# Designs tried in a protein design chat: VH-VL binders against q9m1h8. Part 33

Target 1, 233 residues: q9m1h8
Amino acid sequence: MEETMAEEGCCENVESTFDDGTNCISKTEDTGGIESKRFYLARTTAFEMLRDRGYEVNEAELSLTLSEFRSVFGEKPELERLRICVPLRSDPKKKILVVFMGTEPITVKSVRALHIQISNNVGLHAMILVLQSKMNHFAQKALTTFPFTVETFPIEDLLVNITKHIQQPKIEILNKEEKEQLLRKHALEDKQLPYLQEKDSFVRYYGLKKKQVVKITYSKEPVGDFVTYRCII
Below, E stands for the ipSAE of ESMFold2; O stands for the ipSAE of OpenDDE; V2 stands for 0.75 times the mean of E and O plus 0.25 times the DockQ between their complexes.

## First folded at step 13 (VH-VL; framework fv_ecleralimab)

Design K6 (at its last look DockQ between E and O 0.48; V2 from the best seeds 0.00; counts 0 for: pae E 2.03 > 2)
Fold by OpenDDE, look of step 13:
Structure K6 (fold): chain C 233 residues (1-233), chain A 120 residues (1-120), chain B 107 residues (1-107)
Amino acid sequence: as target 1 above (233 residues)
Amino acid sequence: EVQLVESGGGLVKPGGSLRLSCAASGFTFSDYWMHWVRQAPGKGLEWVGRIKSKTEGGKTDYAAPVKGRFTISRDDSKNTLYLQMNSLKTEDTAVYYCARDYEYWYFDYWGQGTLVTVSS
Amino acid sequence: SYELTQPLSVSVALGQTARITCSGDNIGSKYVHWYQQKPGQAPVLVIYDDSDRPSGIPERFSGSNSGNTATLTISRAQAGDEADYYCQVWDSSSDYVFGGGTKLTVL
């Protein structure tokens, strides 16, 4: 009865202490850093949009880095300091105001307060509201009480400039004369043109209005330039 | 408030001439296309002609019945539209309105009109 | 030349809905504008671009345009709505064209 002593091989569990120094980068969600970055991106896109709409924009505002932005406005910018007021290049007496709204719900009271606040601004012909919250129907109706056109943009729509991501065709807005000539040349009516919806992000970016016509030039190598016209509906 | 005020209407003989004026106020006159529209007594509205803004070339267009006889002009410094009518005919008897072209090809503001009577 | 046809007259009872038509070839491909003219007064724009209302025009006024017919609708007709109504379009060959006008009578 040979007692085969089963040599219990001491498997030395080499606990490889993988000191995974996973530095718990405490996601201190630099919430301030995120907020400042959002405002930086939105404000930069707003300036680009205004430039492309024909407003006089300082190139220094377009070239501002995030670091420089934070140095000027801080990590928690005061919303009033973020405001943009620039004249139209073709008519310096006409100014547009961009207002950044807070995260609080936008109410009729808020809109009225804003109206009072900007009432002393001479030469305002348009306003853009950058929204961080939803606007209810009553607040929207209150915007129609302004003596000029008010546009609203969710801040998310300004975080990325839509014109930078698309091989951007050359876009030209026709004046009334050019539109009339186009329609006469082709014996067309407004509703017979290919259309763009007013809600289209491109239409909103350029601030195009109903019945405006845009000339869109696509450059395709090797075929050359393709031109199309679209009417805003 | 936008206002358009026509003047210069009156009685004229066939073959005669008359000049109408339209004084504009309450808006940037130079930025708008301006029109003349007429209405014969007891009849409908008839487009007479237009003048475009200076920024868009300031060109004029006329309805076929008045082409070669009528001339539209403007003085932006005086905010005034004019209609020179030559070789007047009895069929030109009408109230003449000046109207503003807003956006694309409709008339948002009208004057009260001035009566032109062509009679022997 | 492009032509617009309107009925000579339309009658509506007080508080009822009036409909004034404007017919033209493929008018649905055009924008239609409507003017109200009271006796001895200048025309007033009441509808533009088929269905849009100028400021100060009551919601009772509405417009539609499809096919060969545009329609001005006046709901809850009032005595003050008695007037001549004209449709108007722009045409690439005829420029500015008015309809013959429709007399609306409120009964």
Scores: ipSAE 0.783, ipTM 0.953, lowest interface PAE 0.6, mean pLDDT 91
Fold by ESMFold2, look of step 13:
Structure K6 (fold): chain C 233 residues (1-233), chain A 120 residues (1-120), chain B 107 residues (1-107)
Amino acid sequence: as target 1 above (233 residues)
Amino acid sequence: EVQLVESGGGLVKPGGSLRLSCAASGFTFSDYWMHWVRQAPGKGLEWVGRIKSKTEGGKTDYAAPVKGRFTISRDDSKNTLYLQMNSLKTEDTAVYYCARDYEYWYFDYWGQGTLVTVSS
Amino acid sequence: SYELTQPLSVSVALGQTARITCSGDNIGSKYVHWYQQKPGQAPVLVIYDDSDRPSGIPERFSGSNSGNTATLTISRAQAGDEADYYCQVWDSSSDYVFGGGTKLTVL
């Protein structure tokens, strides 16, 4: 059934304000066990990643400063308050949840508790776990019980946004029809496209799956644009 | 549980018409490309045609032997795939299967089929 | 006009390993999918993307694909494996192409 756009069942609403607070965190202050700066950096990268994946992200979250982050969440942020829940721009009834995990070992108990906590979130179609600990084999198995895909990122991988290099190509993901037409146009078979590995940082950043094709456009003067296609393997 | 149930098969004379239906349940029908595949008695599988999801253009494509005679359509509000078969020939005699196209170009679920017999 | 060729029949002794081939020009550049069909029943997907098994298919079923030949391998053959087996590809010029089918007999 078609439904009106609604934010009901999304996790926490988060506001961004501009504060003149301190932008430096002392490592000698042991408050909360985890540096608030690390959560700020990872959370900012997560918002940028979700925007780039096509989710509706509030611009204020993208421009949030460290001092504004601390004004909202404190020096010892409660991890549940850091969660991100945003709808897909092209289909607002589909939502993604980002959960920041603590430093304790991630066990099957932790995963089941999370499952229960989110059971009332209607329209959730994907989830990202930001990890501070290794996930044991039992916990990895338990992730398969979710009715949608669950991705994991070590928090260390989100402390900088890898797409903020000096020169970045334009990335477009092809749908199934577009992939088929590409192969027909060039008389190519599925395995004849150049590959990108599933573990590649850009593949993981955009959440791409095996057999998806990306169109990569490089802009360079004086020649102009150069277009290539890569298939995830 | 994914289910595909074909109906509408029967006996028809050459030159006649039939309309097959495939009722789908257990999945979001509108997201998937859907196909018809047929099997003549004692013979192998033969692709008949497909219809793409509406969001990807809803285009239909047909195998050469049926092009111009068969029409595939879908009603996403009823979760139903259709095959309109016109100008039927004896070589169209087959069990007709409804199949779901998953990921990149294979059929993960099939219906049980409906028999179409074209005979004078 | 892409064509796939399968042997008409293959026999295997109970408990032994059966191999069913699917031949096509440069089939190794394509992903090969395999279907099992028992008499009077609809086809069932047993292997996709050359070697992957859908949920519920026993590990005895495996697949490989290189060069001009893809192979479905059934280890420890059981009486219940007796069926027709079809390979299938997508081809940029011919779309969906099935092999002619192989009847597996378990002795």
Scores: ipSAE 0.516, ipTM 0.845, lowest interface PAE 2.0, mean pLDDT 85
ESMFold2 (binder alone), look of step 13: mean pLDDT 95; pTM 0.959

## First folded at step 15 (VH-VL; framework fv_ecleralimab)

Design M2 (at its last fold request DockQ between E and O 0.62; V2 from the best seeds 0.67)
Fold by ESMFold2, fold request of step 16:
Structure M2 (fold): chain C 233 residues (1-233), chain A 122 residues (1-122), chain B 107 residues (1-107)
Amino acid sequence: as target 1 above (233 residues)
Amino acid sequence: EVQLVESGGGLVKPGGSLRLSCAASGFTFSNAWMHWVRQAPGKGLEWVGRIKSKTEGGTTDYAAPVKGRFTISRDDSKNTLYLQMNSLKTEDTAVYYCARDLYDSYWYFDYWGQGTLVTVSS
Amino acid sequence: SYELTQPLSVSVALGQTARITCSGDNIGSKYVHWYQQKPGQAPVLVIYDDSDRPSGIPERFSGSNSGNTATLTISRAQAGDEADYYCQVWDSSSDYVFGGGTKLTVL
């Protein structure tokens, strides 16, 4: 805002067809293009994540292009317009809300204001906060006061969909009946399965809860499939 | 808001039959595993059997003392769990509880009805 | 065939800590759940998954599970804690198994 800002050493990528890559920051201070692209990428990943978690997601949202996104939301989107609220396919009375947070630090006051704001959203059973800033310890603790699960994702973690970059292993999430049959088949008790940490990127992507089990199938060359089971801790 | 209300208990002679009902409200009944647990007078809790949600196969399992004599069923359109008890014995005298075992919780009963008394005596 | 053993009764002085045990072969490999039943009432879940507390259950209730013994601990015992307490597990061979129950008396 003062004369002559420092220039960044990023290179511009211009017209070569639709650009799926990250554009370099322009020396002309085109912050609107960077901001809208970050929200577009994160919002698209969020829709894919919700679909993969079993929520009812409009296919048009999954195929939305950057130019279409910018036509609707502009180069500096209003955050409240970016929110996503969709029902669970298996129980349409249960809804999840995705909220895109601003760049200011998240405080207890911010969390409490959100709590009041969502009190009029009937049927919410889960919420995801997409963060552009860090939360202090007290704000993080305040999230536990919601009557449902609240997850947080730094926007940087949503700029690409990690499931599109993983090769080979097939991942299947077991329901309760399938977990029971697995344990009976192998004469195992609940705590005797190998563990997978809640911090794992795939665990976070699918929103898996403690005590759920995933079946991981590795397709091996001449030997064939290798199957392992992991319980979330 | 969750309610489980048992009914159909009463006095019956050995060898007789009774049908118990458990009316459910305040939750999605169709995705819950539903159980019967009984308690003989002055004695402890004893698992009787269960029926899984239809989405997870809808199958039933029974404790050994009642297998072949008791049948558990559900009507998801009426949010109702049933226990058909045949060939009743004096040892079946108990308060029968309806209990909820949620699809995303692992094998415990987070809500119980108040029970209905079944007395089997000659 | 899996069995859980509880003491028949436990006494505790008002304000003191009560411990109710639940014993079973390798019970530490299972998750243990606890129910409180007051006279003439239905059971109420007070601890699940060894140590987790449902909403509405006071912090005075806690649980642990290791080896062959699980323990329900009630600190600062109150008159209102007087009840029967049952442990319960799921077992891969025996399905749902309850302990025989423990009568807690607050003196």
Scores: ipSAE 0.628, ipTM 0.888, lowest interface PAE 1.4, mean pLDDT 86
Fold by OpenDDE, fold request of step 16:
Structure M2 (fold): chain C 233 residues (1-233), chain A 122 residues (1-122), chain B 107 residues (1-107)
Amino acid sequence: as target 1 above (233 residues)
Amino acid sequence: EVQLVESGGGLVKPGGSLRLSCAASGFTFSNAWMHWVRQAPGKGLEWVGRIKSKTEGGTTDYAAPVKGRFTISRDDSKNTLYLQMNSLKTEDTAVYYCARDLYDSYWYFDYWGQGTLVTVSS
Amino acid sequence: SYELTQPLSVSVALGQTARITCSGDNIGSKYVHWYQQKPGQAPVLVIYDDSDRPSGIPERFSGSNSGNTATLTISRAQAGDEADYYCQVWDSSSDYVFGGGTKLTVL
């Protein structure tokens, strides 16, 4: 009766010291990759928006790939380099500036610093601030001290171009005559036009203002063009 | 400063003619719709007619009481609005105001001239 | 034709609130504008688009419009507010329409 002693092989627990340093680098690299992608998307949408608002935009900026963007700006873009300054097609003396803000809270001090920084820019008639953080009430009030209109967009609103989801409608702002003719043609009162709210993403994208009437043309194959009118409220 | 200055008012006999002028300054006249509004002595305001900006067709519209007798015109090179009044009636006696309606305004009169008095009497 | 109806006169005590009405069919669907006219002077726009104030018009002047009635409100009435007040609309069939005017007396 040979008792075969089963040798309990001591599996030496090799404590593999996983050097946690590589996981931190990968998280930082992944965060940098995500950040650069966010800026790429937002900047691309901003250029598309500016084009659609009637600004002169270089086609090369619209066609830029994420890879090309990263090659130019890096994975952690310098915010100042991301700035867009383009003239209005109808008046090249009028320029719009797009400024990408940091992740820090936007204060009155931040707004004043920006005001000083852009004071040498000749021909600015509008500015867009792309926000990554909350702006306090005092900072919002400080934006009214600029000699031109300042719009604010949370960066999240620029990650997707809203117009691409709605079949890229053609937008035309009616002049006063066209508005009058529209109202007469349909026997409508001023407030009987269908509305879009000023806070609507579509309205904000096109930079439409209260009381403007817009003609919106949707092209739908094979049915053709559908035209609707909206008043901004 | 925006200024509108009417001139050409006076005494005229029934059936007569008169031409009013409104000199505009302090704004881009060519972009404005321009109006005439009248006020009979001790009465309310009455719209007479308008002329649109040239960029919006430069067309004219008139109130029913003056249609076919009055003509509105403009000279953008002189920043001047005109009202030609023909076949004048006693009921046309009024202070005539020129008024501005800007492109971005919604069918209201943001500036008025001081007015010029037209008296139609035998 | 589209018509606007105003009271012929309104009286207000000094420092009190005056309300001048302008009535019209479905006027709430229109934008209403208001003009002040002092004796021997041209009209002055005091309210546009129901409730907006031109630059230089005191905050004491306000406007509202709903249903069949627009209202010009003058708070803290001053002697200098004594004037004729006219409402005005644009109508697709009648073009520019004025109310008959309201004489405001400050007592």
Scores: ipSAE 0.753, ipTM 0.946, lowest interface PAE 0.6, mean pLDDT 91
ESMFold2, look of step 15: ipSAE 0.612; ipTM 0.882
ESMFold2 (binder alone), look of step 15: mean pLDDT 93; pTM 0.948
OpenDDE, look of step 15: ipSAE 0.726; ipTM 0.940
ESMFold2, fold request of step 16: ipSAE 0.550, 0.545; ipTM 0.865, 0.854
ESMFold2 (binder alone), fold request of step 16: mean pLDDT 93, 93, 93; pTM 0.947, 0.948, 0.949
OpenDDE, fold request of step 16: ipSAE 0.747, 0.749; ipTM 0.945, 0.945

Design M3 (at its last look DockQ between E and O 0.65; V2 from the best seeds 0.64)
Fold by ESMFold2, look of step 15:
Structure M3 (fold): chain C 233 residues (1-233), chain A 122 residues (1-122), chain B 107 residues (1-107)
Amino acid sequence: as target 1 above (233 residues)
Amino acid sequence: EVQLVESGGGLVKPGGSLRLSCAASGFTFSNAWMHWVRQAPGKGLEWVGRIKSKTEGGTTDYAAPVKGRFTISRDDSKNTLYLQMNSLKTEDTAVYYCARDYYDSYWYFDYWGQGTLVTVSS
Amino acid sequence: SYELTQPLSVSVALGQTARITCSGDNIGSKYVHWYQQKPGQAPVLVIYDDSDRPSGIPERFSGSNSGNTATLTISRAQAGDEADYYCQVWDSSSDYVFGGGTKLTVL
């Protein structure tokens, strides 16, 4: 991987030797470029994830290039400018907020400050925290005080979108009514559906909660579609 | 704070009608499936019926003993659940509870009202 | 129609463990929920999805479900635990079904 090899050098300016001295001072000299790239990748994946969850996402955000990102946000983006707030397509009054956290350890005080900061944002029904540091047990428990679900993703988990395979099955998330009708139609009990673990990367990508059901459609010619259902546990 | 408050109970003769109300507050009522559950004096809990959220079709389902006689409706603008009871029988005598089956709960009742007593006797 | 059976009563000494059963055909394939009802009061959810506790319910309340029997367990029984307890399931053919209730007496 040639892009990884560029980081092994101490400077981006490896083209020059002895010009006005050396431009290579530290292995971390141009860390702004790496920081902006990480935020770009994570933010792009977040937009793709929100689109796939059913949120209204502007196509411009999905097609934004790294150079365009850097033109807007700079090489060391301000965290508040990176936030994403988009409405749910099926109910535009419901919004999700994505917050990019800094490198400082996240404490109960930090979580409560965030809670106060967003308390006037009418229509928030979900929030995602993109983490650059570990969150201790007490801070994690403080997240349960929000009136909606709060998910956390280490930024490293968002650097690549796990759903980008050439042949992806069609995925549909059932609401409670659809799940009930599925069980009635097949005379099934709740626990008789095949399971998908809550920790599964696809479950986390789609923000699925325990007891939700996904319909997965595989298309295979010449046999046609094969449909399976999985329940989150 | 989630609150459910039933009203409209009372004494009624067999064959009569009565309309119960359940005022809801502290949650997004339009996202909830709402239920009626009854309890005859000295007896156990019995499911009466439900109404689904409008976004999930707004349909109703009833237990066999009340099907065709009872009608559940909702007014999301007033956060109110209703139970219209017609052709009442003495065996309909019970405390009637409204109960919430929220959109992310799978078929259990996380909040209950205090109940309202319906007495059917001549 | 699907039916749930509970014992009419269970007695437990203060500080001991009470077990209240709920029996039904293949109940282990369903999720079982439990409600506590004190005299003159509305039911209160104490266990959902077999073993999960709502916020505010003490850890001494626990549940299990396998085969044809679900069990509500109340450890270190207190006088305030004296109540009627109901199990409930959703069934694909019978919808919402309650057990007949069990009166727990703390001696």
Scores: ipSAE 0.557, ipTM 0.864, lowest interface PAE 1.8, mean pLDDT 86
Fold by OpenDDE, look of step 15:
Structure M3 (fold): chain C 233 residues (1-233), chain A 122 residues (1-122), chain B 107 residues (1-107)
Amino acid sequence: as target 1 above (233 residues)
Amino acid sequence: EVQLVESGGGLVKPGGSLRLSCAASGFTFSNAWMHWVRQAPGKGLEWVGRIKSKTEGGTTDYAAPVKGRFTISRDDSKNTLYLQMNSLKTEDTAVYYCARDYYDSYWYFDYWGQGTLVTVSS
Amino acid sequence: SYELTQPLSVSVALGQTARITCSGDNIGSKYVHWYQQKPGQAPVLVIYDDSDRPSGIPERFSGSNSGNTATLTISRAQAGDEADYYCQVWDSSSDYVFGGGTKLTVL
């Protein structure tokens, strides 16, 4: 019955004062802090996107800091307060609504409830749903019952503005005249332009439609600017 | 609702002149490219000409058979399209339609008027 | 000048499928639009951009375009579908070009 005395080796806490100022950003970013930050980023990107689509956006919304955002909306923002409703610059009677959805699964019931809630909005001609959950096929079909176009964005797609990346090309949307001139100048048929898919992130960001043509300018130092045209398909 | 209403059709002698009007409603007229299309009795559709939106230059184009004789103009303040027809020929006898090519459309006619009949006869 | 060719007439039995063709050189590289015109009425857009339907146009109407031929297909033909049908394209040299039209008769 040999009582093997397990020597509890007192690992002496050598307080090595390595003053390495690696501020361990304590991973306890409060779950509320993360959520508010996500909404801040997504909402900011949404305003930028709306501006770039030709909507009237207040510059104060674009310059809002995270701290100011949290001061206004709190660490756990009410989703209804996050909504954006802005008019089109070219037609102030046309408004777009951005709705932030919750983390709950989006159902037909959810879509119908939203439809009822926004039914009193006069001049609404488009809507963007910012999603935090997957939408089922039935809910997607229910979106077609709105009298205007509804776009959906996963919130993750709005956490970063794709147009602000340093290496991103400049994109310009051609008007109808400019498109016609382009086709005439090059003796091209409409379908002979190089394609850009509707699912492309830039196409979605700018809200480009089928048959629109974009001018894409790539700046390559030291070679200069390279210009291409793409048709949305 | 989008509406286009043509007027000004009638009987005219060869070499005569006529002015057609198209009153537009139910949309932002100033943003539309506006067209005239004609149809001779018992014949097909024939494009006559167009006027672009003012924001896109307001330029006009015409089909070869009417070039130099017909002039398209617009008054955006009155939501009205015009077709001035000079030196009319018997071959110009047709129902004349105004048609819309809107800013979000690409080279097709999404709305048409009911047309107005122009008869060129001696 | 760019030209579009359509058959003069097509007949279809009630409830059957009608197909109206529009032929043009390399028409598949263009977008084709279709109009319905009933007697004494203005043309109505029924298909745009080869296959897209305006609001209010029945799903029975469909379009396709490839090679040198575009086709308007009318499934489950109804008596009310009896009309003239015109194809149309835009051409860089000829601007707006219509086909000669096809008379659809529903038998």
Scores: ipSAE 0.730, ipTM 0.944, lowest interface PAE 0.7, mean pLDDT 90
ESMFold2 (binder alone), look of step 15: mean pLDDT 93; pTM 0.949

